# Designs tried in a protein design chat: VHH binders against Transcription antiterminator LacT (lacT). Part 11

Target 1, 292 residues: Transcription antiterminator LacT (lacT), of Lacticaseibacillus casei (Lactobacillus casei) (p24401)
Amino acid sequence: MPKIAQIFNNNVALVDLDNRGQAVVRGRGIAFQKRRGDVIPTKQIEKIFYLANETSRQNLYFLLKNIPIDVVTTTYEIIDVAQKQYRLKVLDYIYITLSDHIYEAYKRYQAGTYQETMVPDFHIQYPAEYAVAKQALQIIATNLGVQFPQSEIKNLALHFINASGEDDGEQVFGKSNEASLSQLVQEVLKRHHITRSHSNGNYYDRFMIHLQYLIDRLQRVDTYAVTIVPEVATELKQNYPQSYKIASEIFDEIKDQLYRSMSEDERLYFIIHIQRLINEAPAQNHSQNDSL
Short names: E, the ipSAE of ESMFold2; O, the ipSAE of OpenDDE; V2, 0.75 times the mean of E and O plus 0.25 times the DockQ between their complexes.

## First folded at step 6 (VHH)

Design s16 (framework vhh_7ubx_2; at its last look DockQ between E and O 0.03; V2 from the best seeds 0.00; counts 0 for: pae E 11.4 > 2, placed apart)
Fold by OpenDDE, look of step 7:
Order: structure tokens, then sequence, then C-alpha cells
Structure s16 (fold): chain B 292 residues (1-292), chain A 122 residues (1-122)
């Protein structure tokens, strides 16, 4: 029977399993008035997330430094659905990027400052990712009590698309890989007078994280970026011309100086990050908002 | 009708403490997640903390370790214990009922009280 190794809150705990493994378990009140070493009845466990190895455990703790356990477990549940039900293959960094996204969106929603995405629709090209994203909204609503609009599906789907791939290696989160790429990008941003501030700090940091994992992908022989529909990039260009310009400069410099084989699809993600970072308003003639 | 009434705000010196209360009525309080948010002059609203019906808590990084959200279901009351207050904590503080998930994609309703003013100044 699972024994409590650590209590995160009344509903979530880290447990030691009989096979000497560990798992995160979630259930209503499963850890209420419990202590380390106590047994959790299996019938009380609603969800179980197995930690395959020490790296998995470390990565969990890394996430928990900055993200609430309920958000993290929500992310794990979503990714589990993606992998098991839809057979999507994703790189481990999705746990970070998706958790961060959900948490930030949650905060904004609770504060009444949530903004709908202007990313164009691409459900025809990525039906599985959209399906996962749709379920993700339900999971988020159930677990976190936030009902995002349908337009949020696009944002969630993009996380799965970006993280697509097979990783045979153990990835440890939080490695300080300040690579030449990050410096290059920061220089470009600086040229455009984009610097980290209190108002854009969250988006800035998220962009930097994206770049770190981009480097990792680019160094992998067998990992290719998922092809994004060219039309999506075109629409973003129309809606966010300044963001597109800056993103393209970044893209071109990286391709020219560091990684010649970088996929054109990476430009899309740069556009999205830059748009968020500079808070560019959509061009009036091309506003495509999804209805709630 | 959902009603929320915040209280407990006031003027306090830096490093001081305050305890906010929110009296809830018009709904089954024990069944809903509750949230504290704040809004400072000239700034947008900020999420502070949430407590689930099961008692799980979530905090924003800015208030983590200093603020504690709690609830008394028998009294239909939400609490925010604030410690180590800073001038930047000066804001109008709101209690909010979180959105209800009905399995439909209807526009969710957010309920907040009128707020209680917290001012941290030397």
Amino acid sequence: as target 1 above (292 residues)
Amino acid sequence: QVQLVESGGGLVQPGGSLRLSCAASGFTFSSYRMTWVRQAPGKGPEWIATITSGGSTMYDDSTKGRFTISRDNAKNTLYLQMTSLKPEDTALYYCAKEYDWSGTYEEPLDYRGPGTQVTVSS
C-alpha cells in the first residue's frame, strides 16, 4: 500500500510504493490529518502519477518551486491523457511550459485580466492536439475551477505541437545552459528596445525558457520540429506585423549564425512569444477572435 | 443572490499584520473555491490566493509565505491572514467566488464583494 512520503496539501501527496518507486497521488482529502509514513487507501486515490526515476522526482520538485501543486498535477493529468489516450509523443519540457502557461492563465483569469488569444485556427492540421486541448480545458475547469474560453484551445494545442518528439534521454530541469543562442536573442531584443520589466517579466522568462529547450531540440539528431501550417504564420504576420518582424530577425540570425537546419516552424513560436512580450495589438483588419 | 462582504482592512505600518474576513451568503459556501484578489491604484487586479472546497491552497509568489488563506465553512467565512506587510501590499482587497464548472461552455460568472482597503504606510 502507498505510504506518505510527503504531504503537499490535503488532497495531494507523494507516496512510496511497494516496488520502491514513488508516485504523486491525488484525491479529495487523501492527506487530511495524515502524516508521513501513513498509508493511503487505494480507494481514496483518484489519480496517480508515477515517478519513473530520480530524475522525474527532481523535475517534480523543480516545478513545485514556482508552481502550485494543484496546477502541476493538473498538467500531469493533461499530459497523461495526451500520451495514453491520444498517443502523442512529447518531450519532457512540456511539463514546465504547460504548467507555467496554465498557472499564468489561471492568475490572470482570477484577477479578471485574462485575454483571449489571437492565434489563428489550425484544428484541421492538428486535430489530435486540439482534441487534447479541449479535454485539457475540462480538466482545468474541474481541478482549478477556471473555465477558459474555447479560444484557449489554440494555446494549449500549441504547447503539444511544440513539444512533439521522442526523448530517450533523461532531462533534468533547471540546468543553467546559457547558450550563445540566448545571448543572440537577447541582443536582438535589446536592439528593438525590448528588455525585461516588471510588466513583461513573465513573458520574457517564458521566452527564455523556450529558447533553452529549443537549443536542446536543435542538438538532437532525431528530433525535428513539427511542421506548422504556413497559413498560421501568415495570419500572425497580418495580425502582428511588428512581432513578425522581430521574430523573423531572431529566426534569421539563429539560422545564419548557429543552426542552419532550424525548421521554419520555429518562427511561429517566436512570433507568439514576441507578441506577448511587446503586447502588440492585433491589426484591425485581421482580428479573428473565436467566440466563447 | 450571491453576496460577499469583505472586512478587516485598515492602516498598518510596514511589517505589521492584518486579518481580512469575507462573509459569504446566497450560495453553498462549502462547495465552492474561494479567492482573494487585490487592486492597487493605477494597477490592474492581482490574484493573491485560492482555497478549494477541500481546503487545498494556492498562492501567488508575491504573497507566498506571508499570506495565509483559510475558511470556516460553519460560519460561511473566508479569511486572509497577512503578515510582514509591505507598502506594495497597499490595495483594495476583494473576496471572490470562483467560477462554477457545469460541464458546459457557458460564460462563467464571477462574484466579488465591494472590497476592503488595506494601506501599508510608515
Scores: ipSAE 0.042, ipTM 0.501, lowest interface PAE 2.9, mean pLDDT 82
Fold by ESMFold2, look of step 7:
Structure s16 (fold): chain B 292 residues (1-292), chain A 122 residues (1-122)
Amino acid sequence: as target 1 above (292 residues)
Amino acid sequence: QVQLVESGGGLVQPGGSLRLSCAASGFTFSSYRMTWVRQAPGKGPEWIATITSGGSTMYDDSTKGRFTISRDNAKNTLYLQMTSLKPEDTALYYCAKEYDWSGTYEEPLDYRGPGTQVTVSS
């Protein structure tokens, strides 16, 4: 009988299970008028997200520092579909990158500043990831009440394309990266007039956290890397020349400093995030007329 | 100071309609999930409906199809459109700001207004 360990809102709670495990449960009104220690009847649970160990619990609270519980559980649901229905193998950092993406897209949609992506269509090369992204759009609409344009499928699919691979165990979110590499990336961004500002500060900080998980992946040589077809890389260079240049400088510095190369798939990740930082920066960066 | 002020209640015949409003101030209304709750005399509080910051809605089974929750973020106002009213809908209706647990270690905060009376009587 699931017992409430913590209430997040009237519809979402953390529960203790009989086998000493924990789960996040969601359902209409399941936590209303309840307190810690109360039982939630299993029949009222619409979605359940098991936390297999203490690392899973720590990772949940890491996400909750900056991402609302409804976005986190939406992300969990989407990744569960990807793994169980489409049998995609995904690296754990997708929990961070996808939840950040959905939350930022949600905020822009609510503010009326959502921009449709110019990312090329890769559905022929990545049909499973696009199928997941199509379902993700409906899950987001149901859970968050946001009707993203169909072009958002391209952004969502890219997160699964970039995170393809197998971890050697559950990764701990929030581990510190090597300080010199973080400073190196910040220096490259500053050389291109991309700095933390009031308008981009949350996204900038989350990008630095995403960098940590990229570095952790580079140090874990047993992860499966995805590949991007060369014509896609060429299109990205033509469509986002400033972001491509900045990403290439970062790659060169990482290669020289760590004696390791990054894949073209990680280049795509940097191009997308750098372009978003440019789009949120003060007007001085808009002379390039780049868009997402 | 968080303030929620309900209005729009009154005396209505069975089968009638009523629209409740909740004026909110003292917090960023557009960022919070909002809830309607009612309490009949001698009964415990009853959850009616929740609307997320993005407009997704959830309803208690007893009011699904008869009541509609909505929000206007520009006016910081929550609404409950009630139709096909029944004598058992007689209650004091409250709007509530839901618990706020979004990336902080702080305890949840939930707040209710003074309520507006709905009476369904022949």
Scores: ipSAE 0.000, ipTM 0.422, lowest interface PAE 11.4, mean pLDDT 75
Fold by ESMFold2-Fast, scan of step 6:
Structure s16 (fold): chain B 292 residues (1-292), chain A 122 residues (1-122)
Amino acid sequence: as target 1 above (292 residues)
Amino acid sequence: QVQLVESGGGLVQPGGSLRLSCAASGFTFSSYRMTWVRQAPGKGPEWIATITSGGSTMYDDSTKGRFTISRDNAKNTLYLQMTSLKPEDTALYYCAKEYDWSGTYEEPLDYRGPGTQVTVSS
């Protein structure tokens, strides 16, 4: 029987499972008047979100620093639909990028500043991702009380399209001719011998998270500006010429796919993230069990 | 100082209706999940309903279809509309602010009002 490890609110808790795993559980009043160590009857659990490993637990706590638990569990429910009902293979950084997107959209909607999406319609090329996005809209309405416009389906679908893949950057069978922007960027990295591995996984995932934030910004409103002092810009180009070249190739792909110009400062911002990927740690430099 | 003040309780006949109110102050009401809790004589507290900051609602099965939780963020007020009342609904009714999670396990802070008495009797 699951035992409470952490209470988030009256309806959501982190539990320790008998198999030594952990999960986030949701149910009506499930944590009410309970404390750490108390047992939660399985019949009261309406939703269970299994945490695959320690990295998943760290990602949960990272999200909870800035995002309400209800948004996080809503995101988990949407990703579960994608993986279990539609058999989509998505990279773990989607938990972070999708949670952030939903919370940002939620805040804009509540403030009356929500804007219709500028994202192109790709439903013919990505029917499964769009089906997930359609269900996501209903899950969000039920769990968060906000009814987004139907155009939000395009934004939600794009998050699944951009996070498509398997560990080690392998493409899903049958989708090679329908590459997403994220897959095209991963292909640029692969041409320069940069692929996701045990030793660089955290750096790779962080880079993809930053890339997704950039894509989200470019598809809505460019409200976040990066400014690099000219002296620092010169130093970055001179000291990291390979990273600068890779960043340039990536930004050319973004320009070609999104028809949106990128500033030089935005390109320079990515040099440090790319340089970290180039300076990959030895394969045995790990402290966590990575079974992905 | 967080303050919650319930009102609207009273004596009602079986099958009757009551509307409870909870006036909130001392915190940003619109940003928090709000909950209705009841305690019947000789029993522990029972969770009844929760409403999220966005207006999504959750109900205990014993009250589902009979009770409606709602909020008015402009008035910093939480409501519980009760219909088809039964003798078993007799209890002291409290509104509660969800406790703040700070990134570490802490004993739940039970921020409740003094409660409003509901008596369902013929």
Scores: ipSAE 0.448, ipTM 0.802, lowest interface PAE 2.6, mean pLDDT 78
ESMFold2 (binder alone), look of step 7: mean pLDDT 79; pTM 0.787

Design s17 (framework vhh_7ubx_2)
Fold by ESMFold2-Fast, scan of step 6:
Structure s17 (fold): chain B 292 residues (1-292), chain A 122 residues (1-122)
Amino acid sequence: as target 1 above (292 residues)
Amino acid sequence: QVQLVESGGGLVQPGGSLRLSCAASGFTFSSYRMTWVRQAPGKGPEWIATITSGGSTMYDDSTKGRFTISRDNAKNTLYLQMTSLKPEDTALYYCAKEYWSTGTYEEPLDYRGPGTQVTVSS
């Protein structure tokens, strides 16, 4: 019954469903020599990722501006495992942040510039998130053909730890109601000698994407808080004091412009990303035509 | 200019094995998904297998377990190792560079080479 709305590659397509909904479907050769409007037999579908509403579709296209479809569907599969097998409640921004992380790790691995993570080990505190991260490593290996080191489990698990909670599901990413906030944040970073460069450009751009999502979220009528367990919060503050200081200055600027307080947990969310900017990763070689 | 040149085809008896090669040039080979397609006499093209830029593989049910797709990015070469060949595998075999398309109504354009003939007979 599903009808092709758009073809991404020979094995992945966006389809219209009988209920007027849409989904991304994946299967061996399912879109080969097909056209928009053609029917895909359900027996050929190996994976289906439902798009709940028009906002979900817009978020998919936002991801596809910079991230290959195979990375996006791999991320969707990992999040499905977390939600369905482990019953984890995660905020919707994880689709953006986890896709971005996996794609950056993939590029670093292929370029030979992958490095050990600075993320603390919380496996005893968060066994479910670490179990998801272990399965994620295998899903990534199967779907993308890269075998990350075991230390990558810490990075993947931290994304689930930080995104713990419930989301309203109604957000179009990449939009901001206050463009001046991004400029103010960039000025704070500049005062700490952090500017966009060839060696940190990917980390800088990723931070700005997360910042734009945060700004959009903070301007919603209905507000919810990011939650980080106190033990994790203490570890992040102690291990990354300079990043904590910079995050605090950034959040003070945001508070002044938005005329409302933010939680300590929301400030802590950015510590790892700021620490990556401080560390300034080696130059990355990125392909504009990557079709994973 | 994208160029794909297949080789390795020939006449083989049922149950035999054959290795096909595809030499690629004119694009960044390591960045693209690569596909093997075959066309039997009087039939339309049939998708056989795809390998991603990272090396993950996908196969049509009719060839899974018998065919192995692989790539050597240092040599810009795609391979198809065929085992347990059947008369039904007789076809012209093409390699293709897979293109990601999201903007238009038209079906994805796959560039294919001239093909190499595989004939399975006694």
Scores: ipSAE 0.178, ipTM 0.658, lowest interface PAE 5.9, mean pLDDT 77

Design s18 (framework vhh_7ubx_2)
Fold by ESMFold2-Fast, scan of step 6:
Structure s18 (fold): chain B 292 residues (1-292), chain A 122 residues (1-122)
Amino acid sequence: as target 1 above (292 residues)
Amino acid sequence: QVQLVESGGGLVQPGGSLRLSCAASGFTFSSYRMTWVRQAPGKGPEWIATITSGGSTMYDDSTKGRFTISRDNAKNTLYLQMTSLKPEDTALYYCAKEYDWSTGYEEPLDYRGPGTQVTVSS
């Protein structure tokens, strides 16, 4: 008896559930020619993503500001597989980082600018994360119509490796309790000649979003620390030495401001994002500056 | 101006095949989900199939296995290949540009064309 609260497209809607709050539902034509208040037959629902509280709903809308609903629901499906089939404990920020990654890879593939990853292969140390990533590649192909190369499994797996752990509770994405830390981090980037530009604007903005979520998490009393296996940590430092140096400076600033000892593994969280900023890959179709 | 023009309909015998085309203009065709919808006499509109910007497809159970939706982004054209046609498939067939969450529309269809008639009769 789900009732439509909001329509996203012909095949995806937010619904109100009896005694279970809200959910995002996906199915073939389930929202076609329907409006708010209409009932969606349960037989037509192919996937259901429960939103247990208002925080979950706010997080959904935050993602939708930057990322298409089809990419968001694809990401939700992949994370459900990781949690339910593989029993992986995953930190909430993966919803942002994985959605962002899949959408960027999707856009690059559509534009013919997709590059195969140089990330090392860690399948021996992380068999469950790689199994999830392999299944994710198939889910992406089915939902978004993009057949990524097998090397993309390494990128997808790395997102699960980096996000391993348990959260104390839900957080609203993009929230920050420490605006001055963001300014200090921007000054570190500026010292390394990384500033927001027309070519790197999307990567810069997404880095700042990831940073805001990390700051919010670090200010929680009982947040589980991110953990990366030593072999992965060594490979990341060897392959991205400039990004490691910049990440180190950023984490030294955070340590100084919060008087908090942060693990080496938390520093590695930013290496890939900083490397993307250094590479200045062009934004495909939503650059802030319309300069042509 | 957004324009969608359907073609390829006609009279066909049960068990026959037809290929419908939809020529799109006035928007970045490759960036949008595209949908086929049909409306039989005396009935409301029925969703048939959707194809995403990347080429992923979804079908109504009544047409799955018989109809194939596809797109040619270089030609800004949407297709519906129809096989094993039944009298129940008789309808006016529309292509539609799908809802874009960012636009704030309440209806899932952003724009649709005038349609092409398919009649399945012996």
Scores: ipSAE 0.005, ipTM 0.520, lowest interface PAE 10.5, mean pLDDT 76

Design s19 (framework vhh_7ubx_2)
Fold by ESMFold2-Fast, scan of step 6:
Structure s19 (fold): chain B 292 residues (1-292), chain A 122 residues (1-122)
Amino acid sequence: as target 1 above (292 residues)
Amino acid sequence: QVQLVESGGGLVQPGGSLRLSCAASGFTFSSYRMTWVRQAPGKGPEWIATITSGGSTMYDDSTKGRFTISRDNAKNTLYLQMTSLKPEDTALYYCAKEYDWSTGTYEPLDYRGPGTQVTVSS
């Protein structure tokens, strides 16, 4: 029988298993009025997420620094569907990017500021990713009590499309072997008048998390590059020239520091996040232009 | 400063055609991707078509083959040619400039115009 190691809320707990492993378990009221060391009956567990090793546990706690446990377990469930039912191979950074997206959308929906997506439909090109996204919408509704509109399927699918690939072995979230590189990137952003502020704090933090993951993976010889769909790549280059310039400068700093080149898709990935930082700047975005 | 003004809507019978126009001012029109979106009463906004600064086009499957998006950069005008109109095409049609692709979610204060009403009824 699983024993509680840590209670996250009335419905979610970290448990020690009889085989000396650990898991996160979810079920309605399964941790209510319980404490560390108490047994959770297996028949009351609705979902179980096995933590295979110490790295898996560290990655869980990394996500919990910024994301509520209910959003994290929802993200785990959606990725399990993608991997087990649809046989999709996805890069580990999807745990960070998808949980960030779901939590952002959740907060906006609760605040009444949620906007339905106007992203083009790619379901013909990516039927499996869209099938996962359709199931994800129902999982989110069940777990978080929020019914997003059908257009949200496009956003969810895009996260799987962009994270397509396979990592060689398990990734460690938040581990920085080159802390100085993150500082160099922040200095590039500062030269272009992009700094963390009240208006852009969430997007700035999100960018730095994605950047830290990219730095970690770029230190590996056989890591797969992030993929940008051809239609999006064309749009990003043509429509966001300032963000492209900033991304290219960041790309050059990474290439010089790590003695590794980045793919065009990885460079284009930065354009998306930099453009978001520019869009969230206060007062007309005039402070973001360092040219005449 | 940015302004978008839609026109060309109206009442049309099923199977009919309409051409919508969007007059843009206050920005370098030729440099931006332009999009048509629609919103039916009691429903959320639906993406219809996008045209890039270079002229490449993308369409929602529900309108592909029936609608054509085009632009005239010399006139700072975006067009949507609609054919084989159906009652389900009844909506307020909006013109919108460049969106942020980072999350697939677009801000409420994107520079959309006031819209033009299309009603398909017999």
Scores: ipSAE 0.000, ipTM 0.168, lowest interface PAE 14.7, mean pLDDT 74

Design s20 (framework vhh_7ubx_2)
Fold by ESMFold2-Fast, scan of step 6:
Structure s20 (fold): chain B 292 residues (1-292), chain A 124 residues (1-124)
Amino acid sequence: as target 1 above (292 residues)
Amino acid sequence: QVQLVESGGGLVQPGGSLRLSCAASGFTFSSYRMTWVRQAPGKGPEWIATITSGGSTMYDDSTKGRFTISRDNAKNTLYLQMTSLKPEDTALYYCAKEYDWSTGTYYEEPLDYRGPGTQVTVSS
């Protein structure tokens, strides 16, 4: 029977399993007035998320540095739905990109700064991803107590569309030896007058995180493929031509540095993030960059 | 100083209803999970219900369908609406501040600050 290794809150705990493995378990009051070493009855467990190896444990704690446990377990639950109910094949970086997205959306919704999505509707081309996104909206409401607008389905679905593919290797989040690539990308953005500012700081930070883990993944995997259906690719290029140009310049620089051919589909992955950065005008009031 | 003050308890007949309130001060109420706990005479504390900062609710099976937890963040107040009360519901009812996932998640024990409680007695 699982034994508590760490309590996160009254309803979530890390447990040691009989096989020397670990798991995160969730259930109503499951950890209430418990302590390390106590046994959790299997009947109390509503959800279990297995940590298969040390890399999985490191990745959990990496996420927990900046993302709350309830957002992390919500993301795990959504990805389980995608993989088990809909049999979607998704790349490991979705654990970073989706949890980051959900947490940022959560914070903006609570602050009253949530904005409707700029993403085009792709439900005809990607019915399974959209079905997952609809269930994800309900899971988020149940677990986190926030009811996003129906338009959020487009954002959630795009994360699954962009992460489509098979992962041939393990990813260790937050480990990279290529800091110079991040600086080079920031210099490309600066040439297009995109810098971190008061108005775009959240979008900028999020973009840099997504890019860093993409770079780390590309360096660790011999074969890497993220595929966007050609019709979706055409729509993204037509609707966001400036973002497409900037993404192309970024990925040409990355290709040159890594001496590796990358698919055009990887450029498309960042179009929406770049478009959000472009649409934020520099703050005129209450900005340290404005001299009055 | 963190302070929680429960009110609304009293004597009620079986099948009756009561609404409990918990007034919170000294912390950012909207950022924390809030929980109702009860302790019956001669028994240990029993978890009853939790509400997240966003409003999601969780209930113990013994009270699900009969009790409703809610919050008013503008008034820094937590509520427990109790219906179809049974003699077995007789207890001192406490509200408790729990670490919300946004504030970090590990201590040797989860932080669980509770108030002095309000007595509910279900008897004819």
Scores: ipSAE 0.000, ipTM 0.437, lowest interface PAE 11.7, mean pLDDT 75

Design s21 (framework vhh_7ubx_2)
Fold by ESMFold2-Fast, scan of step 6:
Structure s21 (fold): chain B 292 residues (1-292), chain A 124 residues (1-124)
Amino acid sequence: as target 1 above (292 residues)
Amino acid sequence: QVQLVESGGGLVQPGGSLRLSCAASGFTFSSYRMTWVRQAPGKGPEWIATITSGGSTMYDDSTKGRFTISRDNAKNTLYLQMTSLKPEDTALYYCAKEGYDWSTGTYEEPFDYRGPGTQVTVSS
């Protein structure tokens, strides 16, 4: 008989379980007019997300600093599908990177500023990740009330492709910084007049989180290289030249510190996060004849 | 300061329809989840429906298919369209702002802010 430890909204609560564990539970009106210590009837629970240890609990609260609980539970549901139905092994950083991506896409779609992805189609190489992404689109529509374009499948699948691997379960988000690399990246950003401010704080913080994920992934032996078609690479470079320049400088700093070369393709995926941080608009084409 | 003012209630015969409105002020309406709650005489409050900032809706099974929650962010107004009304729907209907802000990811208050309510009476 789960007991409420914390109410997030009328439909989502953190509960204490009889076995000293905790879980996030979701159900229609499940927390309405309830308080800490109240029992939630099991029949009203539509979804339950178990928090196995203190690290999982700390990671939940880290996510909640920047991401709405409904986006977090939607991300948890999508990752559960990937792990349980498709048996995909993913690094814990996917909770941060996928939640951040879904929330950013959600905000842009609501604002009318959503843009179709330039990410290449890898469905032949990664059929399981693409199947998860297709189900994710439906879960997002059901839970958040937004129907993304089919091209969003490529973005969602890429998060699973990039997060492929197995963690030892010891990671806590926001605590194990690669301080020297983070400082060098911040210095590169500062040279381009990009500093954390009230107006860009959310984008800046998300960029730093994605950077920590990238550094961690590059240091692991199970990292898989992805190849971008040259035509798409040209479009990304032409449409986001400032983001491309900044990404190149950051990647050169990482290469110097880690004594590891990154592929051009890895740089291109990083460009999107920098583009969001500086709000770089795609380069204007004067005519179609000039671009061909 | 946050203000919520419900209107549109009244006396209706069984099978009738009513549209309730909730005028919101004092906060960024488009950023918050909004909820309709009712309280019948001698009963505790009952959750009816919730609409997210993005327009996703959730309903209690007793009203699903008969009630429709909607919002007009340009007018800072929440609506509840009620059809096929039953005597059991007789209650004081409240509009509520949830404490969780979808746009900022911040839980602002421990409890929902509620308006004074509008009375719906279904009788024949």
Scores: ipSAE 0.000, ipTM 0.338, lowest interface PAE 15.9, mean pLDDT 76

Design s22 (framework vhh_7ubx_2)
Fold by ESMFold2-Fast, scan of step 6:
Structure s22 (fold): chain B 292 residues (1-292), chain A 124 residues (1-124)
Amino acid sequence: as target 1 above (292 residues)
Amino acid sequence: QVQLVESGGGLVQPGGSLRLSCAASGFTFSSYRMTWVRQAPGKGPEWIATITSGGSTMYDDSTKGRFTISRDNAKNTLYLQMTSLKPEDTALYYCAKEYDWSTGTYLEEPFDYRGPGTQVTVSS
């Protein structure tokens, strides 16, 4: 029977399985008044998310650095639905990109800064991804207590559309990939004084993972699924010229290595991620002299 | 310092109502899941209800429809409205702050702190 390795909250725990594997388990009160080493009866487990190996465990802890466990397990549940009920093949990047999106949307909705999506409707081309996104709204409402507008289905579906594919082996989140293209992109960022720091490390790591996903998608000779509304495209080019310049340099490196042309919409989509990274302070100068 | 102080308990007749309050201090109240737990004499603690930072609520089956958990983030206060009380509801009621998962610490209990409790007795 599963033994508790770590308690995250009253309803979620990491357990050691008899087969030497690990899993995240969720159930009402499942960890209440329990401690590390205690057994969890299988009948109390409502959801189980298997961690096949050490890489999966490292990826879990990478997510937990910045994302609440309830958002992480909600993301796991949504991806399980996509894979088991809809038979969607998705790249491992989705665990990071989707959980980050859900948590950011959650924070903005609570703060009153949630913005209506500018993503076009692709439900005719991607009916399965949209069906998953519709169920995801209900899972998010049940687990996190936030009812996003129906337009959020477009954002959630886009994450599944973009992550379409099958990974050839496991990927470790937040670590440099073996691909030479990753090193070239890091050099472009460094020329613009963007390096991984204590203050931006999480956004930097996510950016690199989003980039690896884009590179994989381009190498698969797949169709790029995003189209930016012309008004938004004009705003992005005019208001974020530094991000546009950096995105263009990155895309030129990708073009040189993959011998492929990229659309303006592909470049514009990437500007948003680069702009987020630029807005993070490289270090907290005024707190460096504090012992707190 | 973290403190949780429950109040509002007392003696009530079957079918009656009580409103429990939990005053929180020493942490960013709005950022944490808050939970109500009860412990009857000679029994282990029993989970009652949880409210997330976003206001989502979860209840055990024994109290669903009879109890309502709520929070006032401006006052750093958690509430439990109890209606249609039964003798089986007699217990010491605690509020609890959920474990801070961000630290990765293994804890003896799944919540960091709980208050001293407020006694609810349902008897004629």
Scores: ipSAE 0.000, ipTM 0.136, lowest interface PAE 20.5, mean pLDDT 73

